# VH-VL binders against q8ixk2r445to577, part 48

Target 1, 133 residues: q8ixk2r445to577
Amino acid sequence: FFGMLQNKGLTDYCFDYNPPDENQIVGHQVILYLCHGMGQNQFFEYTSQKEIRYNTHQPEGCIAVEAGMDTLIMHLCEETAPENQKFILQEDGSLFHEQSKKCVQAARKESSDSFVPLLRDCTNSDHQKWFFK
Key: E = the ipSAE of ESMFold2; O = the ipSAE of OpenDDE; V2 = 0.75 times the mean of E and O plus 0.25 times the DockQ between their complexes.

## First folded at step 3 (VH-VL)

Design C1 (framework fv_recaticimab)
Fold by ESMFold2-Fast, scan of step 3:
Structure C1 (fold): chain C 133 residues (1-133), chain A 119 residues (1-119), chain B 112 residues (1-112)
Amino acid sequence: as target 1 above (133 residues)
Amino acid sequence: QVQLVQSGAEVKKPGASVKVSCKASGYTFTHYWMHWVRQAPGQGLEWMGYINPSSGYTKYHQNFKDRVTMTRDTSISTAYMELSRLRSDDTAVYYCARDTYHLGYFDYWGQGTTVTVSS
Amino acid sequence: DIVMSQSPSSLSASVGDRVTITCKSSQSVFYSSNNKNYLAWYQQKPGKSPKLLIYWASTRESGVPDRFSGSGSGTDFTLTISSLQPEDFATYYCQQYHSYPTFGQGTKLEIK
């Protein structure tokens, strides 16, 4: 399925990818921003290979987590999804990152009022529950 | 102005490791990804992987994943590629190459480091 | 991996000749949303590192002579040298960047 990936706890916030330069589409952090319903930078596809794809630009971007880090970064999609790009969207809405064994949580960015998705120990918090709209 | 200067030629025995350096100058080192590409004698170009110098994140080609380690030192604008458990067919010229806008094509290349693996 | 195949593997030509090198990808490297082909061409002279000639299939890198041109879309691409000069004898490689980088096997351009 596909659409805007919205947070249950931060009810007005969606996954958003808005790189500073459209010619530098990979290597920047995924953020959370107010859901606007217009697709574009908030439109993602969850694939059968457990990828979260960003198809607005080419080459297609896939959300990944760097080893030892807790931030979600945009990288190039591969023909076969690598472990760092696999997220299991569970029935309870949790988004489980298989390689790190952690869950994606909506969190406030350091020193600001901005929000980002981060890897955290899995809990039953609504800030770790996601759904496509 | 932009330069990538690599370490000198190496001769190694099978089973050894080699670590090649690539020193960048003339631009902000952390703003551009660094890829490693090798070329066996008389053959074509083979992509090995890249490092993001800002974060330290690496991505390796499946063929090298178990033997390659890419690192960097931002204080001296230098990237490193270490290849372990060397075989005779690892004999090649190893290049570092600067990514253009994180898109995966390369505007500047190092001069190459010849690695010879022989008994 | 996307497989890149070049033809011919080698060719002989004379100064002043028009030369065409072909590159084929196993999958399309064209994206309809931005109307771009994720394809680059490099020149490599003996003992030297590769030099970027063309990106986005047809955009010439700064400083590259206008006798070099790229064309094609999707899976079929060509590099053309309109009037071959002595300094053009080299090996040419195509590269896709639609996914992780892969290169063609190279085309060696030799003096006839």
Scores: ipSAE 0.005, ipTM 0.529, lowest interface PAE 15.0, mean pLDDT 85

Design C2 (framework fv_recaticimab)
Fold by ESMFold2-Fast, scan of step 3:
Structure C2 (fold): chain C 133 residues (1-133), chain A 119 residues (1-119), chain B 112 residues (1-112)
Amino acid sequence: as target 1 above (133 residues)
Amino acid sequence: QVQLVQSGAEVKKPGASVKVSCKASGYTFTHYWMHWVRQAPGQGLEWMGYINPSSGYTKYHQNFKDRVTMTRDTSISTAYMELSRLRSDDTAVYYCARGEFRYSPFDYWGQGTTVTVSS
Amino acid sequence: DIVMSQSPSSLSASVGDRVTITCKSSQSVFYSSNNKNYLAWYQQKPGKSPKLLIYWASTRESGVPDRFSGSGSGTDFTLTISSLQPEDFATYYCQQYHSYPTFGQGTKLEIK
């Protein structure tokens, strides 16, 4: 799959990566933003290696979760995908991070009106259901 | 075949502006960044900035940001670089160059546009 | 700015010679997360555009002869031409792309 990765429950929001410093595209948190379908920030590829890549024509950026964390951050892709970069997109739309045994959920950023994807215990919530558009 | 074709040589007076074009063919124009690099006579290469042809987002080197404007027209796969308030030390060959990343090696270059700024 | 310095500024060589050109960055261009060096090498002939030879410090661009090789890591890099051919007389530039791109001042390779 390739496209905008949209949330079923937070219906107007898509995965978005907009680092504050163009010189450093790695290490910042992935956010959720209103789906607009313009520019490179909202296009992701789901690969056969279970990676979520940040646009096919950008530096090999792969979404990862560090041990003990619940935030999704951008790392550089590796020749062999490490376990912290693998997400299983299930038939029901869940994005399952096997290393942590948790699911990606659309959530409000602390004390803010902005939204981010976070790892949470897996539920049947529409906020944990994702699809490519 | 990937090709970047630039506009012809320009001779300008100090204080004038110059606008260089770069027409892309042989690939999807919006899938690669377009960078601009110049080379003064007998000098090395100097990066000026880039444009993302898909979004129109630009990033300029601080040495040029007060005088440079980069634009594109996706309907004709053409990028533009305009440099204003020209000085004699702006005399250079100006290149457009394609990049796969925001900051990248450049795999294809235009043939160059010579800009001469002289009284 | 990351400053790129090349050595020598010029050299004279004969066909068949082994030639080495060095490039030093003022800051490391190595990235530990992907184990890559953000360093490229270009060849430029008089009146022509630069041509990409090497990227990621040691990866040869498609169509570039195997006599060209790149090595190094962090701040110190080398371009080697193992057996110089007549078409190799040109100016060579290193470039970092760890941040906004900067180039070395160039090394002019001339016929002896």
Scores: ipSAE 0.006, ipTM 0.542, lowest interface PAE 12.3, mean pLDDT 86

Design C3 (framework fv_recaticimab)
Fold by ESMFold2-Fast, scan of step 3:
Structure C3 (fold): chain C 133 residues (1-133), chain A 119 residues (1-119), chain B 112 residues (1-112)
Amino acid sequence: as target 1 above (133 residues)
Amino acid sequence: QVQLVQSGAEVKKPGASVKVSCKASGYTFTHYWMHWVRQAPGQGLEWMGYINPSSGYTKYHQNFKDRVTMTRDTSISTAYMELSRLRSDDTAVYYCARSYEPKYLFDYWGQGTTVTVSS
Amino acid sequence: DIVMSQSPSSLSASVGDRVTITCKSSQSVFYSSNNKNYLAWYQQKPGKSPKLLIYWASTRESGVPDRFSGSGSGTDFTLTISSLQPEDFATYYCQQYHSYPTFGQGTKLEIK
């Protein structure tokens, strides 16, 4: 399924990927931004391989977390999804990251009023619950 | 500097398969998408699909999905496009073309491979 | 698929002339998130592969002479050659890259 990936706890915030250069869309951090309903930089697809794909410019742009990191970064999708690109969207809305065994949580960015998705220990809080609109 | 060199012309019978190669040089092969675009005589350009040379991931246009296979060999920086069950209306010049970001903008093209399908 | 329509299909002109080619898309190729038109123009000479001339509707590719200019937004685009040179006689194609790429049928520019 596909759509805007919205947070249950931060009810007005959605996954957003807004790279500064459309000619280099990989390697930048995924952010959270006010849901605008326009799709585009907030339009993602959840695949049967447990990937979260960026729909705007690169259908094979896939959200990943590098070993030892807690930020979500855009990588190129691979023919067989690597462990660092696998997120299990559970029935309760949690996004479980396979490689790290942690959950995606909406969190405030330090020194800013901005929000980002980060990997955190799974707590079942509403800030770790996501759904597609 | 950047060059895409394709294999030579092919003449095939209906029902046969053809495999066209595209050898890249002058850049890092795995960092750019490789697309295939054809042009039938007197017709415009028609996108067939692409391959990600790094992962091997492919995306084919619906019109070709059941007959086309795109592969690559990173050890020799070469992409391949195989079209099966050829018909007379597959007669065309087949081009490889590379892109980066944005994905569907083609900055360099191969010289083209003429494929003629006739009985 | 987004359908691209070019006009005219052919055009006769003389060296030094101003030439305008038009391209229309069946759907908008404008992306509001980055404020860009996903529209390119290619030049193809007989027996040669296409060459990228213009992208983002109006940005000239490196090495393309300034007599080539692109304009337009949304669904209506134009390619203008301000002072035609002998090497400009070719077929010109517009292309959208907003979704799976599609091309116009081409405009053949011929010597008068």
Scores: ipSAE 0.000, ipTM 0.532, lowest interface PAE 15.7, mean pLDDT 85

Design C4 (framework fv_recaticimab)
Fold by ESMFold2-Fast, scan of step 3:
Parts: C-alpha cells; sequence; structure tokens
Structure C4 (fold): chain C 133 residues (1-133), chain A 120 residues (1-120), chain B 112 residues (1-112)
C-alpha cells in the first residue's frame, strides 16, 4: 500500500508529516491534516515488515511509538524493523501497534483545534479505522 | 545547478493530443514531486496536477483528470504531461515545476515553458 | 477551490517608491497545528517562467533581495517592495497551498 492514510471517522483528515527541513526528518510528531494529496508530507508506504514509511526523503523515516508514550513520532528506518515500528493494518481498518497492544486513533491535540494520531485502547470506533487513498 | 528543461513549442488541431517533456538535472529526480501548471495568453496560472517521480503516483485537478496523463522515466530524469482531446481554450504555456524544499506545493524551480497552440 | 483575489490588478510606480500589493483568500490558509500560513508569492517577467519570492507568507526564498517582504495571516496577505528597482517590473502572483494550489489573477507592476 502506498498513498494517503485517511481516517474513516474524520473523513477529511490524513496522516501528515511536515519535517522542519530535509536534514531534520527525525524526532517530530506525526499529525493529522486536511487530506489534499499534494506535496510529500501526506504520502506513506505500508511495508511487508508492517512499517509505515515516510519514504519521500533519504534517509527514509519510519513511524514509531516509544515505550510509555501514546504519540507517533518519526524515527529512521532500520534494515530489520524494530518492534516499536510495527503496525498491523487489520481487515476492519484498525491500525494495531504490536508492541503496546493499542490502536491508532484520530484525536484532538491538547489545547488546540488540531488533530493527531494517538495510541488508545482498541475499540470499534471509526476514529480508529484507516485506509490508503 | 538545478534546472528543468522542457520540449519545444507545439501546434495542434482540435481533438489531437500533445505530450510535453520536462528533463531534470542538478538534483535527485526521485526526491521531489513534479507539478504541471499552465498559463493561457494574458491570463493567470492554473495548476493541473503532479507526479511523484519515485512511485509514479499521480494526482490531477478535477478539471483535467479526464484528459491528462502524467508519467516519468527515472532512467533519464524526465517527466511527461500528455493532454488529450485538445480544444482551442487549451492554448497556453505549459510549465513543469518542482515542489519547494520543505515538502510543500509551492514551486521553487520552473521549466522554461512549452507553448501549445490549438487552432483549426 | 479556495479563490485568491489580488488588488490592484495593475499599478505604475517610480524607482525608489514603496509598493504594496494585497492578496485575499476565500478561506483561511492558516493551520494552527504548525502555526503556518500556506501562502507563496511569485514574480513573473514577460516571456519568462515564474520565480518564487516568498513562502510561508513571510519567509524569503534564498537569493531574493531583502526589499521584498511578505506579511499577513489567515485570509489577508501583502507583498511589499520597500524601494522599487527597475528590475522589479513584472507581474506578481500569490498562491495558496493549504488545499489544491490556486493562484491570484496577478498584479502587473509597471515602472514609468
Amino acid sequence: as target 1 above (133 residues)
Amino acid sequence: QVQLVQSGAEVKKPGASVKVSCKASGYTFTHYWMHWVRQAPGQGLEWMGYINPSSGYTKYHQNFKDRVTMTRDTSISTAYMELSRLRSDDTAVYYCAREHYGTLPAFDIWGQGTTVTVSS
Amino acid sequence: DIVMSQSPSSLSASVGDRVTITCKSSQSVFYSSNNKNYLAWYQQKPGKSPKLLIYWASTRESGVPDRFSGSGSGTDFTLTISSLQPEDFATYYCQQYHSYPTFGQGTKLEIK
């Protein structure tokens, strides 16, 4: 799968990564932004290693969640995907983070009108369902 | 030196197709998305769509998606835009433009433009 | 589509003048999550391709003289040339990239 990773519940919102510049691709939070399909910031690849890659830049970035955190951040991809970078895209559209046993949910960023993907207990909510467009 | 060099002017009859090329040099072709923008005589700029040169993924503006095809050849760092079923109001200068550094659809490098004239 | 409107459509000015052109979007192009306005300005000389002057509403592109500055937020934006030079004769366009890219109709700046 390659494309815009769009939310079923927040139908106008997609995964978005807008790094400060080409030389600083790592360490920032993945956000949700209105789906526009322009530029490199909304395009991700879901790989056979269960990675969500931001591969429009070199070196390639991979979405990860560190232990104890609920935010998705950009790390460098590794030749063999570490467990914190593995997400299972399930038949119902749920995006399951293997290491934490939690699901990715579209949620409001604190003290903001902006949205971000966060790890939450898995539910049947459309806000936890994603598809590539 | 970063530059985009486009193919030469074309004169076409209504109903024909035109294919414009855009050859990139001075940067890694697959790292920046390529957009196409046109400008009718004496008019403003109109965005047509883009191609991701790495994947081949395309996105076209609603007004063009029934008639436009964007492709690329990574072996020669060249992008193409083909517009079919030409009408007289397709007479314009067609530009390829590279997406600005920082992953936004503002355009930092432009081709010199290809004039396409559609007349009977 | 977000509609971009520029004012004036044309103006004439003398070398050394301060020139201001305005751009208005039909919808906000500000995004609160990253605190950025998705707005660019271009210069186009007759017979040539457009040249990027400003992006993020106020950030000057490398190599652009400091007499060019951009300001504004949300729906109202301005491009200012603080001391007009002969080489500034051109048409200027604003462009939003908050949604599908759309351009203003252009402001033609004539010297003399």
Scores: ipSAE 0.007, ipTM 0.612, lowest interface PAE 10.2, mean pLDDT 86

Design C5 (framework fv_recaticimab)
Fold by ESMFold2-Fast, scan of step 3:
Structure C5 (fold): chain C 133 residues (1-133), chain A 120 residues (1-120), chain B 112 residues (1-112)
Amino acid sequence: as target 1 above (133 residues)
Amino acid sequence: QVQLVQSGAEVKKPGASVKVSCKASGYTFTHYWMHWVRQAPGQGLEWMGYINPSSGYTKYHQNFKDRVTMTRDTSISTAYMELSRLRSDDTAVYYCARYDLRGSEYFDYWGQGTTVTVSS
Amino acid sequence: DIVMSQSPSSLSASVGDRVTITCKSSQSVFYSSNNKNYLAWYQQKPGKSPKLLIYWASTRESGVPDRFSGSGSGTDFTLTISSLQPEDFATYYCQQYHSYPTFGQGTKLEIK
């Protein structure tokens, strides 16, 4: 699957990666932003190895969650996908991070009116349901 | 001003383990990843891996993955690199180096180096 | 891993001379979307840690004298030192950061 990864509950918001430094693909948090339909910073690939790849840069970035954390950050993709970079997109739209046993949820960034995807205990909330446009 | 201060020289026998420390000052320790790079006598620089001081997440080069452990203690702004099952070809100067996640993967500050000698 | 090859392994030159050191990568380190080369140069003096001289193939680090310049693109890069000074005695290393960091073997510069 390729496209914009949109949230069912937080309608009009998509996964977005736009770090301040154009030459640095790793280390920054993935955010949610209004879906603009123009690809680029909102264009992701879901691979057969359960990766969410950011193909705008070379080398390609892969979304990961570090141990003990709940934020999604951009890492370099590896020859064999490590467990912290694997997300299972389920038929109901849930995006399950198997290593942590948690689901990706659209959430308000702490002390802000901005939105980010975060790992949370799995619920049947529409804020935990995602689909590619 | 940024400074990385490493522990002193070590002499070890084959099969032993060595643990090198790197104490950071002059910046927020958890905001920069810490990489480890070594240099054998007369050889070039060899990347070993990194640690994210905030989360404790580590990534090791395949050549070291079975023998290296990187840790940190945020209360004293110190990173550690432990290498086990030492062999004579592990004799090298070991460096810690700072990487700015909001910048590039070139290293702007380096520790002074820790000489590790492995001999029987 | 991307393999970095430097030449020469050593060279000698007189104070005031122009010196060129070359670095070649086994794969391109040029990123077309931003038109940048992920290549850095370091200087290492005996008993000291490496010091960053140049990044993005040609950008000088703050405080580095303008006699140091970098050039090249893709797989072939050069570090040039014009009008050598005695303090330039050192070993120079190139490094790519287009993937996991790898370094050249080094070039030892001996000033007569």
Scores: ipSAE 0.006, ipTM 0.506, lowest interface PAE 15.1, mean pLDDT 84

Design C6 (framework fv_recaticimab; at its last look DockQ between E and O 0.09; V2 from the best seeds 0.00; counts 0 for: pae E 5.0 > 2, placed apart)
Fold by ESMFold2-Fast, scan of step 3:
Structure C6 (fold): chain C 133 residues (1-133), chain A 120 residues (1-120), chain B 112 residues (1-112)
Amino acid sequence: as target 1 above (133 residues)
Amino acid sequence: QVQLVQSGAEVKKPGASVKVSCKASGYTFTHYWMHWVRQAPGQGLEWMGYINPSSGYTKYHQNFKDRVTMTRDTSISTAYMELSRLRSDDTAVYYCARVPDYTKGFFDYWGQGTTVTVSS
Amino acid sequence: DIVMSQSPSSLSASVGDRVTITCKSSQSVFYSSNNKNYLAWYQQKPGKSPKLLIYWASTRESGVPDRFSGSGSGTDFTLTISSLQPEDFATYYCQQYHSYPTFGQGTKLEIK
């Protein structure tokens, strides 16, 4: 699976990674933004090793969640995916983060009108359902 | 020095298919996305779609998605655009154009263009 | 589709003139998460490919003379040529890339 990773509940929004410095793509938070359909900064690949890869840069980035955090951060991909970079994309569209036992949810960023993907307790909400387009 | 070199002019009959090539040199082919844009005689520019040369992923404009196929061959740094079931209003100059991999779609280098004429 | 509208469709000018071309989008092309306007300007001479002049609304492409400048934000954008040179007679296009790319209809700059 690869393409733009879109939310079922927040229907016009896609995973988006567009850090302030294009030459420094590691260490910033993944956000949600209106799906533009162009790929590039909204283009991701779900791999057989349960990674969500950002394919618009070399070396490739991989989405990770740091210990004790609920935000999705861009890290460098590793030859063997570490546990904090593993997500199970379920048949119903849920993205289950194995290490934390939580699901990725489209959520409003605190004190703003912007949206981000955050780890939350798993529910049957459309805000926790994702698909590639 | 970056270059995008396209295949030569084509004359086709309505209903035929045309396949245009775009050979890249002077940069790492898989690091930049390749888009296709056409221009009918005396008219403006019309975006058709793109391909990610690394993954092979494609996205086509709604107006072309049932007739266009974009592919690439990484071993020879060449992108291809095939348009089928040609109509007279497909007469245009077809361009390949490069997009930096950190952007959504401004075109920093363009091929020289391939003229496709569709007439009976 | 985001519709791009340019004005004027054509204009006549003399070498040394200051020329202004405007571009309007039907929707904002400002991306609030990185504070950038997803707008570019191109120059096209007869029989030639378009050439990138400006991107991010106001950033000049390497090698483009500083007489070319871009300004604007959101839905209203301007390309200015401060002192027109003979090689500047061409057609100019604006392009948004906030969504799949769309172009203005072009502005033909002609010798007066």
Scores: ipSAE 0.257, ipTM 0.777, lowest interface PAE 4.6, mean pLDDT 89
Fold by OpenDDE, second read of step 4:
Structure C6 (fold): chain C 133 residues (1-133), chain A 120 residues (1-120), chain B 112 residues (1-112)
Amino acid sequence: as target 1 above (133 residues)
Amino acid sequence: QVQLVQSGAEVKKPGASVKVSCKASGYTFTHYWMHWVRQAPGQGLEWMGYINPSSGYTKYHQNFKDRVTMTRDTSISTAYMELSRLRSDDTAVYYCARVPDYTKGFFDYWGQGTTVTVSS
Amino acid sequence: DIVMSQSPSSLSASVGDRVTITCKSSQSVFYSSNNKNYLAWYQQKPGKSPKLLIYWASTRESGVPDRFSGSGSGTDFTLTISSLQPEDFATYYCQQYHSYPTFGQGTKLEIK
């Protein structure tokens, strides 16, 4: 699966990654932005290693969850996917993070009008449903 | 065995365009990113950009963004690099180079190079 | 761009000599998560394409003689040839791939 990763509940919002320095793609937070399909910012791939890859950069980046955090941060992909980079995109659209045992939910960023994907306890909310478009 | 075979030498006038081909064999073409690197006479190596043969996605160095176009034909495992509005300082050997893995960014296989000479 | 600086730009040596080439990056090419340095070395002979020698700063490519070794971390790296052979006289380049690829300016190794 590849393309825009769109949320069901937060209509027309997609995973978006736009690092401030194109020569340093790691360490920044993945956000949600209106789906536009232009450029590299909204192109992702779900792989057989259970990675969500930022598939427009060499070397490629992979979304990770750092210890004690609920945000999605870009790391470099590794030959063997580390545990904090493993996700399960289930048939019902839920995106499950194996290590934390939580689901990725579209949420409003604190004290902001912007949106971000955050780890939350798994529910049946459409805000936790995702699909590639 | 992995091979990258490039098209032959080109001689162009200033203002013209050149399109270099790179035919890959011995591996699955769409599974490996292809980069382009050039080398002016007696100079070092200069990275131009890359293409994902699977998706066709490209990234160009800013020095070439307005003049370079990288494409591919997956049916014949061939990558192309077209450089337009040529000038004398574009005279160089142009290489296609493969990256062995998506987690890496070094080049394990190179084409033999294509000499492009720009002169009036 | 990450700037790669090699030293020296050229040097002369004899067969059997130990040679060391240095490469410095303008910013770190070390990735703490996997403890790897995204640094490669190439050899290029006149009229030929570059040949990969070392990657991950210290891992030799298959077929590369063990007299070639890479070391270093962060921003400072070295390529060492323990005992020069006649076929080793060439130009050597370092390359980082932590970001978009950039190369050192090259080190030409000539016969003394």
Scores: ipSAE 0.780, ipTM 0.922, lowest interface PAE 0.6, mean pLDDT 95
Fold by ESMFold2, look of step 5:
Structure C6 (fold): chain C 133 residues (1-133), chain A 120 residues (1-120), chain B 112 residues (1-112)
Amino acid sequence: as target 1 above (133 residues)
Amino acid sequence: QVQLVQSGAEVKKPGASVKVSCKASGYTFTHYWMHWVRQAPGQGLEWMGYINPSSGYTKYHQNFKDRVTMTRDTSISTAYMELSRLRSDDTAVYYCARVPDYTKGFFDYWGQGTTVTVSS
Amino acid sequence: DIVMSQSPSSLSASVGDRVTITCKSSQSVFYSSNNKNYLAWYQQKPGKSPKLLIYWASTRESGVPDRFSGSGSGTDFTLTISSLQPEDFATYYCQQYHSYPTFGQGTKLEIK
């Protein structure tokens, strides 16, 4: 799968990564932003290793969740995907993080008007449903 | 030195198709997205769509969605834009344009343009 | 689509003049995640492809003379040429890249 990763419940919002320093892409948080179709910062690839790759440049970035955290952070992809970078996009649209046993949910960031993807206990909420467009 | 070299001018009848090529050199072709922009005589610039050369992923502006196809051949670092069912108002100069790497959407290099004339 | 409106549509000026071209977008082109305005300016001479001058609203592309400057934020942007040179007579376009690219209608700068 390639393209924009869109939320069903928070309509017209997509995964987005556009760090403040274009020369340092590791360690910043993935956000949700209005889908605009420019590609690049909203272009992601779901790989056979269950990675969500930010495939704009080399070396590639892969979405990860650090142990005990609920935020999605950009790490470098590795030859073999680490467990914290594995996400299962299920047939019902849920995006399951295997290491944490939690699902990705669209949420408003408490300190701002920003929306972010966060790990939460899995539910049937449309805010936990995702699809590539 | 980065260069985008396009195929030569075309003269077509209404209803025909045209395929414009854009050969890239001086950089890693698959690392930079390619856009197509046209300019009718005496008019401004009109964005048509893009292709990610690495994956082949495309997006087209609604005005062209049912008539345009963008492709590439990574073995020869070449992008293509094909416009079908040509109309007289498709007469324009067609440009390929590169978007720089890393989260940028402005065009740092442009092809020289390909004039397509559609006349009865 | 985000509509870009340029003014004036044309102007005449002399070598050495200071000129200002404005560009308004129908929606903000500010991208909060990196605090940048996704606005570029291009120069195009007859029969030639556009040439990038300014990106991020105010950052000059490599090799572009420092007499070209960009300013503005959100929806209102300005290109200024502080002292016109003979090679500056051309058509100028603004372009947003906050979403699918759209261009202003152009401003033709002619020698007086």
Scores: ipSAE 0.226, ipTM 0.757, lowest interface PAE 5.0, mean pLDDT 88
ESMFold2 (binder alone), look of step 5: mean pLDDT 94; pTM 0.953
OpenDDE, look of step 5: ipSAE 0.604; ipTM 0.889

Design C7 (framework fv_recaticimab)
Fold by ESMFold2-Fast, scan of step 3:
Formats: sequence, structure tokens, C-alpha cells
Structure C7 (fold): chain C 133 residues (1-133), chain A 121 residues (1-121), chain B 112 residues (1-112)
Amino acid sequence: as target 1 above (133 residues)
Amino acid sequence: QVQLVQSGAEVKKPGASVKVSCKASGYTFTHYWMHWVRQAPGQGLEWMGYINPSSGYTKYHQNFKDRVTMTRDTSISTAYMELSRLRSDDTAVYYCARTEYSHFDRPFDYWGQGTTVTVSS
Amino acid sequence: DIVMSQSPSSLSASVGDRVTITCKSSQSVFYSSNNKNYLAWYQQKPGKSPKLLIYWASTRESGVPDRFSGSGSGTDFTLTISSLQPEDFATYYCQQYHSYPTFGQGTKLEIK
């Protein structure tokens, strides 16, 4: 799968990542932003190793969740995907993070009008359903 | 030294298909997305769609999605745009143009020279 | 689609003149994730491909002369040529790339 990873419940929003520069690709939070349809900062690849890759520049970034965190952050991809970078895209559209046993949910960032993907207990909410556009 | 070189002019009858090529050189073909933009005689620019040469992923404008197909061949750094069921109002110059898909977002920094497609009975 | 409205459709000017072209988008082209306006300006001469002049509303492309400048934010944008040269007579287009790319109708700059 390749494309813009769009939320079913928060219908106009897509995964978005725009690092300050190539030297700072690691450690920044993945956000949700209005889907613009052009790819680039919203273009992701779902791989056979269950990675969500950011293909916009080299070296490639992979979405990860650090221990004890609920935010999705960008790390460098590894030759063999570590457990914290593995997400199962299920038939119903849920993104299940294997290591934490939680699902990715579109959520409002506290004290702002911005949105972010967060790990939450798995539900059947449309805010936890994702698809490639 | 970046160049986008397009195929030559085409004359087609209504209902036919046309396939335009765009050969890239002077850069890594898979690091830039390829868009197609057309311009009817005396008119402005109209975006048709793009292809990501690395993945093969395509996105077409609503007006063209039932008639356009974009492909590429990475072994020869060439992108293709095929438009089917041609109408007289498809008469235009067709351009390929690249965009940088790095975090530095600069659209259409290089364009092909254009391919004139004339659709007439 | 985001509609781009460009004005004027044509203008006549003399070498040395200051020229201003405006562009208005039907929706904001400001991208809050990186604090940039996704607005570009192109120059097109008869029989030639468009040439990128300015991107992110105000950043000049490499090799573009200092007399070209872009300004604006959100929905209202301006291209200025501070002292018109003979080679500047061309058609100018604004373009948004915040969503699926759309272009203004163009401004034809003619010798007075």
C-alpha cells in the first residue's frame, strides 16, 4: 500500500510529517493535517514488515512508538523492523500497534485545534479506522 | 543538466488514444514525482495528475480519471501519459514537470518542452 | 478545487517600470504544519515551457533575478518586478500546491 493515510472518522485529515530539515528527521511527532492530495509530506508506504514508511527523502523514516508513550514519532528505518515500528493494518481499517496492543486513533491535541494520531485502547470507532487514498 | 525530453507531436482523430513520453536525465528519477499539465491553445495551465516513479502510485484529477493512465519505466527513466477517447477539446500542449518529494517542497522546478496533440476529424 | 483568480489579465508597461500582478485563492494555501504558503509563480514565453520564478510565496528560485519578488499570505498574493527588463515580457501564472495544483488564468505582460 502506498498513499495518503486518511482517517475515516476525521474525514478531511491525513497522516502528515514535515521535519525541519534532513538532519532532524528523527524524533519529531507525526501529526494529522488537512489532506492536500499531493503526497509529499503526507505520502506513506505500508510494507510487508508492517512498517509505515515515510518515503519523502533519504534516509527513509519509519513511524515508531517509544516505550511508555502514546505518540507516533519518526525514527530511522532498520534493515529488520524493530517491534516498536510494527503496525498491523487490519481488514476493518484499524492500525494495531503490536508491541503495545493498542490502536492508532485520531485525537485532538490538548489546548489546541490541531490533531494527532495517538495510541488508545482498541475500539470500533471510526476515529481508529484508516485507509490509503 | 536536469532535462525532461518529451516525444514528438501527435495528430489524432476523435475517439483515438495518445501516449506521450517524458524521458528524465541529470538526476535520480525515483526521487522526484512526475506530473502532467496541459495547455489548450491560448488558454491557461490545467493539472492532470502525477505518478511517484519509485512506487508507481498515481493520482489523477477528477476530470481525467476515467480516461488517463500514467506509468513509468525506471530502467530508462521515462514517464508516460496515455489519454483515451480523445475529443477535439483535448487539443493542447501536454507537459511533464517534476516536483521534489523531499521536505523542501518546490513544485514544477523543471518542465519538458511540451508535446502538441491535435485532435481533429 | 481551489480556484485561483489572477489580475490583471493583461497589462502594458515600459522598460524600467515597476509591475505588480495579484493572485487570490478561494481558500487559504497556508500550511500550518510548516508555516509556509504553498503558492508559486511561473513565467512563460511564447512557444516555451513555464519557468518557476518563486515558490512558498516569496522564495526566489535559483538564478531568478532580484527584481522579481513575491509577497502575501493565506489567500492574497503579489508578484512584483521592480524594474522591468526587455526579457521580462511574458505571461505570468500563479499556482497553488496546497491541494491538487491549480493555476491562475495568467497575466500577459506586453510592451507599451
Scores: ipSAE 0.084, ipTM 0.734, lowest interface PAE 6.0, mean pLDDT 88

